# VHH binders against h2kzm9r124to488: the designs that were tried, part 30

Target 1, 365 residues: h2kzm9r124to488
Amino acid sequence: RFTIDTSRAKSNQYVVSLCSKKIGIIEYPDGRSDKQPCDVYWHNVVLSDMNKIVTSPQSRVNKFPGMTELAKKISLTHSISSMQKLFPDEYAFYPNSWFLPAHLADFHAFYRKAQALGKTEMWFIVKPDEGAQGTGIYLINSPNQIRNVDQRQLVQEYVADPLLMNDKLKFDFRVYGVIKSINPLSIYVAREGMARFCTEKYEKPDSSNFKNLYAHLTNYSLNKANEAYVHSNTLQDQTRGSKRLLSTVFHQLESRGVKTKRLWHDIKLILVKTTLAMLPEIMLHYEHHFYDSTGPQCFQIMGFDVMIREDGTPILLEVNAAPSLTADHIVPHPGRTLLEGGQRVRSIVDEVIKIPLVRDTLLLV

## First folded at step 5 (VHH)

Design v32 (framework vhh_8ghr_2)
Fold by ESMFold2-Fast, scan of step 5:
Structure v32 (fold): chain B 365 residues (1-365), chain A 125 residues (1-125)
Amino acid sequence: as target 1 above (365 residues)
Amino acid sequence: EVQLVESGGGLVQPGGSLRLSCAASGFTISDWYSIGWVRRAPGKGEELVARISSSGGYTSYADSVKGRFTISADISKNTAYLQMNSLRVEDTAVYYCAKGEYYGSEEYWEPFDYWGQGTLVTVSS
């Protein structure tokens, strides 16, 4: 007799509904009319008034208050940079990063020191606040190339030495963590995730190629618009798909001599250490909303974007507080673009990742 | 029932200004929905001109319009706007308002799942 309210699940409702049926949870897709609380509330977004919706101490909601802002590039970078000052070796997995305009002088100082040491081939990625979907993101090799230096933006060291597969396409891993509670901190890492591939062959950045975002950025929304984007047809042959299972790529890395058990351990530590860096701010927001709670009221699926360096070292690129749980993709109608949408087609890769993820998350609650 | 209604299109001279409005109904504009303006000129494919997450937290612009066009959203009126300044003959197109999902990641934009009927903008001397 376990109950779930999915009225605010939006685009994620399909997978949550499917999993609820599979494990025998009673779903209220339009909310309850009897004014009784549900055991679980599944929201697409972090709502500012969740404590008014989740009023029973026995109820759980799938979002932590404030998490959306805390996971964004500026707040995330601030949290991790604070930890890097105290524990530089423990937080070396996050690229050196600077907020502009506030840290422009620090960035210039770093660049001058690197130049003095003879490092002439250093590249940086610039992520403007007004940029989204890879839009506005660009590479630089000198501070003088920053567009509109007074504009709020993030500058990070660019990972120019990524580990490549035989197809020479740059990739990252979307790894899923489930925060079951924050006091005590309890995090679970999903065994399956997604490897997201660029659509054009990687070459180290230079003056001829630095504008080719399809070779340098792994962003799903950017790459799926390229005609070279390949949807995986089967789970058995994933050597050419633009979205592949993490387990398949790990198997390929193993066959090439990569120490995948150590890599997976290091990735799990990145998820834990990143959550620890964010934890003080999460706790402040949580206590404001649920100070009288006798047990955990919140849990959350988080997406972590991890790049692997050529030497096998994992690097955290971004954290997503609301990773997509959709299990389909859109094929445009003949002669039309993806912007117009099209036929929704089942994504077997997304199903294999996201159905167990959501099912197991519901079982943890 | 989700609906998007555009208004504000018309004939304007080069160098002029025009403001398009997109009134949304059947959903509330929020951080997890994006509103975009997509244009189609005769003989050209689609161009995403501007996109906003409804809180104004994330915006994007095509290079061809950056610095001339401004997208905004009024959450209380559930309406998005495209302010078009310094208009050029090549800005002549049908402009569509469209809604899509946005999951709070700077990198993740869904294709547009709901579209308005479009409004014609003609820039001609």
Scores: ipSAE 0.014, ipTM 0.459, lowest interface PAE 7.0, mean pLDDT 80

Design v33 (framework vhh_8ghr_2)
Fold by ESMFold2-Fast, scan of step 5:
Structure v33 (fold): chain B 365 residues (1-365), chain A 125 residues (1-125)
Amino acid sequence: as target 1 above (365 residues)
Amino acid sequence: EVQLVESGGGLVQPGGSLRLSCAASGFTISDFYSIGWVRRAPGKGEELVARISSSGGYTSYADSVKGRFTISADISKNTAYLQMNSLRVEDTAVYYCAKGEYYGSEEYWEPFDYWGQGTLVTVSS
């Protein structure tokens, strides 16, 4: 009798359908013809009018109103910066960041102070507000290299000393958090996640290499287009793939003397503290959409991108309000790019991560 | 069923402007969809020049066209536009309108699942 509407799940529908079948949920992949409410609505994105779809107080939807905007680089940076003013040590896990054009003068002042202190090899990453999937991102080592300085964009300190594995590829962790409710606040952290690797060997940024984004950015959308991108064949062969299990990489780090229990604890604290920084804005949007609700109507899987510095310190790079829950990858047709698609092939790594994640999320609600 | 029809291509002088239109049918460009403009010139690979999501809050541009091209959508007409200004000889290509899924994040998108027939833009004197 428990029902789910997956008509708006889009590319995530396959995994949600599989999990619904496994745990005995009745799925409506095209919506209900009788217009009765479902217990759960699974959307791939945050819709501005979710309250017109989720009308029953007993129904739940897998997105919080406004969350896409709140998780975007400029809004996220504003939320975390506000907390850094009150709790600078607690929020030191987020790199120094500046909104342009509003904070251009502050960025120049920071750069001049750093140069005066002898920090001559600082790099920054520029993320245009209209950039998506790594598009338009570039590295600079001087403020005069900023393109279109009057346009909305984020300038952020670039971590030039990442912890590397033996293959010398830069990587980050995609860690999944599940916000079950915000009143009272209830957050769960998935035990499995993804390690995402660059496709070219990392070297500290310099004038010869700073344009090589395949060595500097871990973005999946960017790296999967490089012919050096390697899909893992099996769970036993996790040392070569461009996408690996977090648990496998943690085991490798542990064998190299990294204190992985402390690292995992610190990563979990980053997820909790980031959600707390976003919470006031989440609550404002929630109350606007679900003012008359008698119980929690929203839950959400969030993706958190965490990099490890060479000293073992984790830092937050980005938050994703709609992380991909697909369990396949696309092999482009010979002589064609990923833009035109290709053969869809099952991804065992994605299945091991995402099927338990979605199943357990559905069991929580 | 699902169809994308491009118009507005043609011959233009360097420094000139053109506006391409992409009329969508069989789906709405609001909701869960993105519309992209992809160009292909002889001897060059495919280049995604611009993309817009249904919310209008998510746009992206190739570095080669940023500041010169503007993508927009008219939801009431179910039509996407590519305004091309300060055109250069190297902008000469067949421009395709394409539909795909887009989350607005820096991580994920699906490849385009529906493509228009393409419209030729020639920039020459």
Scores: ipSAE 0.252, ipTM 0.616, lowest interface PAE 3.4, mean pLDDT 82

Design v34 (framework vhh_8ghr_2)
Fold by ESMFold2-Fast, scan of step 5:
Structure v34 (fold): chain B 365 residues (1-365), chain A 125 residues (1-125)
Amino acid sequence: as target 1 above (365 residues)
Amino acid sequence: EVQLVESGGGLVQPGGSLRLSCAASGFTISEYYSIGWVRRAPGKGEELVARISSSGGYTSYADSVKGRFTISADISKNTAYLQMNSLRVEDTAVYYCAKGEYYGSEEYWEPFDYWGQGTLVTVSS
């Protein structure tokens, strides 16, 4: 009875198809030939004309209008910074951030004040506006190191004190939130997520190591290209894999004395508070496209990248409006690069995370 | 049947310019696809030179070509282009047009699933 159009799901189609079959949803992998609406439309990206996708009040699409842009570093930072001015303690989970060129003078003032207070070893991360998959990202310890200062870019305080496991690899958690509706706001946090590890040993940034992004950035697209990247082929391989289950890492942290129940509560609060900071802009875009609709037309899985400081405090690094839901990895052909593809190999870690996530999301809507 | 056909390669002197074209058939560039230009010099590995998303206008470039090369797409002609300026001897390679998926976030690019046959660019005196 329930129908889903997955023709626009692209690389996410496999997991969505698998889940649809498991829960008895009728799938149209190539779209409907009869031009009748489906109950759900599953897209891998946000389209500009959302109201042309969702024409029936009973239909839902898995993306909010404008969400891709709102989740990007500049818009996200603007939303959170506005909340930090009103509620600095509540939004302390986001690093100090400055937009260039608009806030260059504020950044210089912050840096001078910190130097006057004896903080001589601060590092900052610079993220160009048009950069993708960590492209163009670099670390600085002085404002005079900023490249192309007239161009749009984000400067953000670099968190140099990450909590490390015994392997000394920096990691973050990809935590999944599901926004079921925005009026009223209804958000769910997936119980399973991903711990993503760097591929080279972490050392505090200094003049000898600051260019080694494999030690400083947890970005999946960057790290999977390193020869040191380890694909997890079994659930038992949780001590050496570059992707590990969040639940397993939490259990390991708990055995080391970390208060994991409090940590999980604080992470859930980060997801809720970040969504609240974004909510006014989400509502404006939503009302523009669905001003005449009586019920919720959109839902969305969001990825939240959270790092833990050595004191156990979680810090939000990034929000992804279209997190990958693929459950395989590519092994390149001998003598070839990942750009040419290769054999797709099952990823049990991704399956354990993403199949329940997608299944439960479909059951919610 | 998805096909990508490159054209515009050839011999050019250092400092010169070339524009490569990639004519697409079996799909439309206005949909959720990324088009990339990948080059391979004899005895070297692949280098992703430039990529463009079909609808959002997002572009990315290798550091080796940034500021010299520009990727674009003409939806009405269903064709992608690579404008190559200030060419150097080290730009000599076979240039492939490739189609892949575009995720709507910075997290992930899929490998290219369809490739053209390639066009040779030789930068030499």
Scores: ipSAE 0.079, ipTM 0.528, lowest interface PAE 6.1, mean pLDDT 81

Design v35 (framework vhh_8ghr_2)
Fold by ESMFold2-Fast, scan of step 5:
Structure v35 (fold): chain B 365 residues (1-365), chain A 125 residues (1-125)
Amino acid sequence: as target 1 above (365 residues)
Amino acid sequence: EVQLVESGGGLVQPGGSLRLSCAASGFTIDDYYSIGWVRRAPGKGEELVARISSSGGYTSYADSVKGRFTISADISKNTAYLQMNSLRVEDTAVYYCAKGEYYGSEEYWEPFDYWGQGTLVTVSS
């Protein structure tokens, strides 16, 4: 009989418990008291020693060693930039990026060359190293606008030509990849994902609008705080909701003449190529913790944030090593913020995405 | 039973410093939890001023306090700290210590599930 330990699953526990019941896995929500290993250990995040979690060679954990750090913006940029030097056409899906202070001179040189070539006003997005969930992010149109140039931060070309739906709201896709093993590399792409919409109409950045992050950033944590944010309580709300099914948006794009079969193929290639760029560092961390192992000890669900340009070209924005697997949203108590919680309300859109994702992941391992 | 107990609040003059402590019991500060400091001033909503994940060393700060406040955790003492320097009258608030799930990814968000009772910080002459 197949067993799973969900005692460290935290916010993932509801969906994992539901899927375990559906497919007949024996769950230990409080861990095992008999000191025997489980077949699977499910964690929300892992930052500690992996060998304390997985002590049996027959067991698997849902995280790769070091992945949380490798997926972060500066490490991701380093990995992709290394591949861009060797394969510039294959890795053109990632915007031009510079991490500071190391690449400040390169960024200035790029800006001067672009201006010399008669480029119109360019915009860049600045992401502080210590920031998360959109915190501290701002737009610039000149290198001299960078705050605290000696501080660790990412400067990245802002993609000002997003494909828009009829509501003129900027959106991106959260696409889920499942890394089943790294030797050999085995990746699966979930058929369903999430389209995440801004809460204010998009306009090309200028001096009057560049501070309006609700029009420029698709971050869920940022946008859910805006009064214009619309929770999708039913699947029928997908024309108005701030979260929509990827399949629904793809159907709408197809009806507008977008080549969605090619788009989906290119998105899957982005997931594979990004994982390949990260693979050498993942393998070093993996071998350090599991050098004596004869089979795969790790698997992981990864979130990939992909924006579509007006011409239909997909662009990678971010990789998340711990994508949210919750299937609810919180309505705060009157006079309180979301920080204190509130009433948890079922999210049907999240259930349709995340229940099959977790179920199929468990079936793969 | 999970408990968070704040200490170190009080009256301080502008430009002064205070260190708030948050003693945790009923759970161990580890890589599965985050500790945050949330403040509420009269007439304003809650503001998350600082957050830390214990094992990853990830920290975040509100723009209003960045460069002045430092959050830290001592795992051996099971205690989180907020070092507040260059205090301003606008920093006057009740400061709450709160425990939540790991914070460190764009969409990995959960509210704080346990809160301390709060400690008052008054910055005034």
Scores: ipSAE 0.329, ipTM 0.658, lowest interface PAE 3.4, mean pLDDT 82

Design v36 (framework vhh_8ghr_2)
Fold by ESMFold2-Fast, scan of step 5:
Structure v36 (fold): chain B 365 residues (1-365), chain A 125 residues (1-125)
Amino acid sequence: as target 1 above (365 residues)
Amino acid sequence: EVQLVESGGGLVQPGGSLRLSCAASGFTISDYDSIGWVRRAPGKGEELVARISSSGGYTSYADSVKGRFTISADISKNTAYLQMNSLRVEDTAVYYCAKGEYYGSEEYWEPFDYWGQGTLVTVSS
């Protein structure tokens, strides 16, 4: 019978434990006392000592070595930019990007050329490298607005023409891919995902609204802090909730004339092409840790953030090597503050997405 | 064993500045930790003021403090900071340092599982 070690699953533990019980896997939430190997090791993050944990050829771990760094914006942008030079049409789904300070002159040149072509108001999104301090993500319409120009940061063309629903809130899709193996590459795309909505109505960026990140960024952690954020407590919240099922939004888009089968196909191609762009680096890290393995030692759930342009074209925004598998939120006890403790309350939308995702991943492995 | 100890609170007049510190002990702040500042103001509920990944790459701020407060972390000193500028009377509150998980994405902030004892900030003329 199969065994799983969830001692390092952390925030993933609830969903993984639930799924393990449902499919009959024996769970060791504190690790095995006998030090014998488990069939599966479930980690919340990529660790440098994976090859010391996964010592049996029959064991699998839910992370590829090096993946956390490869999915971060600088490394991802390097990988995709390399492919864009060779296959510009195939990798057009990633916005024009410059990392500073190295490409500052190239960014200035791009901006001057675009202004000369009559583009009077272009916007760019500035994303600090994870090592940078004191600056969050912000929008600019001129290179002279860049803060701390000598620090590492990513500048990307901002997609100012997003497809909107009737509520005029900007949204993106969190789509889940499961990499079962890399030699040969085997990737599965989950049928359900999450649509994540901004909490304030979208308007094209201008001098009056560009600082309103609640209208411009679909980031979940940012938007859940806004008072306008609507928790999806029931499936009936799908028309107003800040998190909605991808399938529900796809049905709404289809009813409005969007070619959703083509859109889904294009999104799946984005996941495959992005993974292919990252593959050489993934293989180098994998071979270093598992050189003579006779079968796959690693599998991984990846999150892909995809925005849809007004014309129906999908655009990749980010890749997450450790997407949240949490399916609850905390509510304070009656008459108490959250500081005095709270009760974990189920998120039905997250459960509908994440329980089948984890269950099917465990069945796949 | 895990402890978060706040310091730097006190009385300041409107328009002034204070820097709060949050010293971590019993663990080492890593890139997989998020540190936040939560305040409890008189007449209001609790408010998440600012949050940072320990690497300093991802930050979030409440609209009420945006542009005035800056959160930072110094991994080498195992300490997080909240620089508070242009203070207003409505910033008067007890400020708590809190720690949660963070998994290398700006989107993924776990709820806080460890809390400091709090430090009082009074903005009054």
Scores: ipSAE 0.012, ipTM 0.451, lowest interface PAE 7.8, mean pLDDT 80

Design v37 (framework vhh_8ghr_2)
Fold by ESMFold2-Fast, scan of step 5:
Structure v37 (fold): chain B 365 residues (1-365), chain A 125 residues (1-125)
Amino acid sequence: as target 1 above (365 residues)
Amino acid sequence: EVQLVESGGGLVQPGGSLRLSCAASGFTISDYSSIGWVRRAPGKGEELVARISSSGGYTSYADSVKGRFTISADISKNTAYLQMNSLRVEDTAVYYCAKGEYYGSEEYWEPFDYWGQGTLVTVSS
């Protein structure tokens, strides 16, 4: 009796369809022809007209209005920076950030003050406008290295002290949060996630290595282009894979003396505090779309990218409002690039993460 | 039936401008698709020049063309564009319009599953 419309799930349809079959949900992969509402609508992206689709008080959609924009670098930074002014200790998990060109003078002042205090090696990461998968991102150690200083871009303090495993590769955690409702606020954190590894050994940034993004950025699409990348189509070797299970890495950290229960608690707090920082704007968009609604109309899976400092403290790097739920990867044809496609191969690691995530999300209703 | 038809290529002097058009049929650009422009020149591999997700407004550019090229989409005409300014001799290539999927994620893009026929751009004096 419980029904789901997956006609707008697109690339995520395969995993959602598998989960629907597993838990006995009736799926409409092409939408309903009888004009009756479904209990759930699963969309790939935030639609501007969700209120025309989710018309029944008993129906829900897997996206909040406006969430894509709110999760983007500049809007996220504004939301968190506002909270840092009121609660600096509670929001210390987000790096110092400056929006250019508006805050260029503030960034120069910060840098000059840090130099005056004897901080001789300090690095920043520059993220120009709507960069793709590490495209256009670069490191600087002086404000005069900023390219196109008059253009819209974000400058953040680069965390140069990451916790490393024995292989000396930098990594971050993709942690999944599920916002079940915003009134009242209800957030769930998935037990399993992804550890994403760089493909070249980390060394503190200097003039010889700062251009080597394969050592400094954990982005999947950037690192999969390196010949050293090891695809996640098996669970057999969790010590060499470029994508590993979060649980496996946590066990390895615990064996090295990291306080993993405290770390997990702090990561969950980052998810909650970040959602709270975004909440006023989420509520404004929600009320505009569902002002006459009597029940909760929206829920959403969010991806949070968290790195760990060498002292064990977690730092939020990015929020993704539409994390990929794809459970395969593509091997390019001989002599061709990934741009032209290839053979799709099942990813067991992604299945272990994403099938329980989607299944449990659907069960939360 | 998905089709992409490019137009607007030709011969142009260094420093000049051209606008390439990609007319889509068999799907709507607003259907969570990614449209990209990929170029191929003799002796060089393929290069992704620009990509847009019209549903999310997300764009990306190759470092070689940043500040000179602009990708856009007109939903009402179901057409994507590549505005090319300050053209250089090294921009000479066949330019292909291609369609892929948009995941709504900055970490992962699908490869292009549909390609146009290509349009030649020659920058020469």
Scores: ipSAE 0.014, ipTM 0.486, lowest interface PAE 6.6, mean pLDDT 81

Design v38 (framework vhh_8ghr_2)
Fold by ESMFold2-Fast, scan of step 5:
Structure v38 (fold): chain B 365 residues (1-365), chain A 125 residues (1-125)
Amino acid sequence: as target 1 above (365 residues)
Amino acid sequence: EVQLVESGGGLVQPGGSLRLSCAASGFTISDYYAIGWVRRAPGKGEELVARISSSGGYTSYADSVKGRFTISADISKNTAYLQMNSLRVEDTAVYYCAKGEYYGSEEYWEPFDYWGQGTLVTVSS
């Protein structure tokens, strides 16, 4: 019988335990006391010692070595930029990006060329690197607005023309990919995902509104802090929740004339092409840890954040190597923050997304 | 029993520096956990100031402290540190060391499982 160790699954343990029980996997929620290997090890994070955990040729772990760093903005942008040099049309789904200070001259050249062509409405997102002095994420429309230009930071084109729903809230899709193996590459795209909405109405960036990040950034951690954030506790009301089912939003877009079959196809291609761009580095880390293995030792659920432009074009924003698989949310006690905890409340939207995702992932391995 | 003991707080002039220490016992910092520094100022809610992974490979900072504060961990001493430079009056707060789960992602918050008793930092002239 198939066995799973979920002792290191942490907050993801509930959904993994539920799925394991549904498909008849024998779970060890506290690990095995008999020192025998499990068929699957489910961890919440990428570990440096994965090869000490996965010691049997038939065992698999739900993380690739090194993946946390490879999915971060620096490594991801380098991987995609390398592919853009070889295949610019195939990788046009990733916004033009420049690392400062190294690419400052290239960014100025790009801006000057765009100005010469009469493109006066372009905006950029500046994302300072970890440890940069005194700056968070901000929007600019001119290179002279960059703060601390000699510091490490990413400058990236801003999608100023997002597709909006009737509530005029900017949104993105969290789409889940499952990397089953890397040699040969086998990737699956989950049929269900999440639409994540801003909490304030979107207006094109200008000097009066560019500092309103609640309108411009779809980031879940940022938006859930706003009092306008709405938890969707029923599937019947998908028009007001700050998290909605991807399938429901796709149906709404289809009714408005959006070519959703083409859009879904393009999104799936983004996931595949992004994984291909990352593949050489993934293989390097994998070989270092599992060079003596004859079979696939790793698989992983990845989260991909995709924004849709007004013309229906999908754009990749971020890749998450450890997307949360929790199926509840925490309501803080009065006068307390989420950091101290609170009452756990069932999230049916997360259940509908994450239970089939985890179940099907376990069936793949 | 899991214990987190903070030290290093006190009174400091604006522009000064302090280093806070968090001595952990009952678990090892390398055991797949995150250590965070959370501050609470009178009349304000709690703010996560800095976080470090159990392995030291992941760090994050609140925008209010980026470039001024540095979080680190000494695995051999099982101790986390918060180096605070260029301190401002607004940094005045009780600073708590807290242990929680590490995802490698901040999209969904989970509460910290264990908290220290806090150490007071007062920035005043």
Scores: ipSAE 0.110, ipTM 0.543, lowest interface PAE 5.4, mean pLDDT 80

Design v39 (framework vhh_8ghr_2)
Fold by ESMFold2-Fast, scan of step 5:
Structure v39 (fold): chain B 365 residues (1-365), chain A 125 residues (1-125)
Amino acid sequence: as target 1 above (365 residues)
Amino acid sequence: EVQLVESGGGLVQPGGSLRLSCAASGFTISDYYYIGWVRRAPGKGEELVARISSSGGYTSYADSVKGRFTISADISKNTAYLQMNSLRVEDTAVYYCAKGEYYGSEEYWEPFDYWGQGTLVTVSS
């Protein structure tokens, strides 16, 4: 009755296939040989020719045209900065940010003024974009430390006051939003998410520790490389693991006196306000591709990375247009490297998060 | 059809430099597709040398090459590069370009699904 094409779901195919089977959707994992349309097309990435894939008015695809670029650091910062000029208090959840090379002089002026006022212990995070020439994310405490100043990159104030758990590891929350439609706008926030932990204890940045990204960045791939990383596959992984359930961490925060109902409300507002900031550009891309459609042709799961300050204030760090929906990690075969493949081992934490997320998303469309 | 074509290998003296190129076709180097450089010396297993998504904000290197090698990508040419400086005899290997899926937000690198034929790098006097 209801059909889904997962031939372009790639590494997300396992979870989507499992959910499709659970709710009775007929899956075409290799696409349809008869060239008939499916009701849903599940892609791992945004494609430029989306309207050629979704030609039937009854069909939906899990990506909005242009979303990959709009969610990238420079485009996201532009969208939020435009809203901050009109509504500075409403968009205070995003750190002070400068586009380079365009705003390099503004960044120098900001730093010089702050230094003149005695603020000499400021840190910034530099996030290179296209044309990075092998330079990854890094911390600086002076504008003269910026590498390749002519390249597109984001300089952003580094939030040095994160809320820490008893283990003193920095963490953030991956919160999932589902955009069901943009005309009219309809967005849902997933009840469950992921808390992602650094693998080394946090200390405020200084000249001795600023290169230790295992203490300063919560990135999964980076921290997975550290020997201290604990994979999420057992009940114990929920309390000790480098990935934990958002609900588990929220319960721990609540027991420590954090106002978690207010925190969750504020996080949901961040997702809504961020989507609103991006909406004009999303609508322009959507109209270009689907100007003749009779109803919603696109829906999308978005990932939002949110850190919490010591005072309980949530801060948006990043938006992800194609968050991973994999629910496993790979263990190399005995005597082989991961590059030669390996055995996939289930991650219970990822399953608890991602299976309901994908299931409910399919039920919404 | 996905193809990866390596070039730039050859003979170089210790302390010298080489730049390897990997021309990709059949897919676009992007935030969701990454290129890695994997080397294999005769009689040794494979070693991941470096990998990059097109954004450049997400790179990784083997400890053995950190500070000496730099990976980069030119998205307009759909080509990845490995700049190899301060080369050592132990860097002698066949260097392979490989493509995989990458999830930038999680920095999750899926295993490689396509490989080039390799290019020989010999570091010798």
Scores: ipSAE 0.013, ipTM 0.401, lowest interface PAE 8.4, mean pLDDT 80

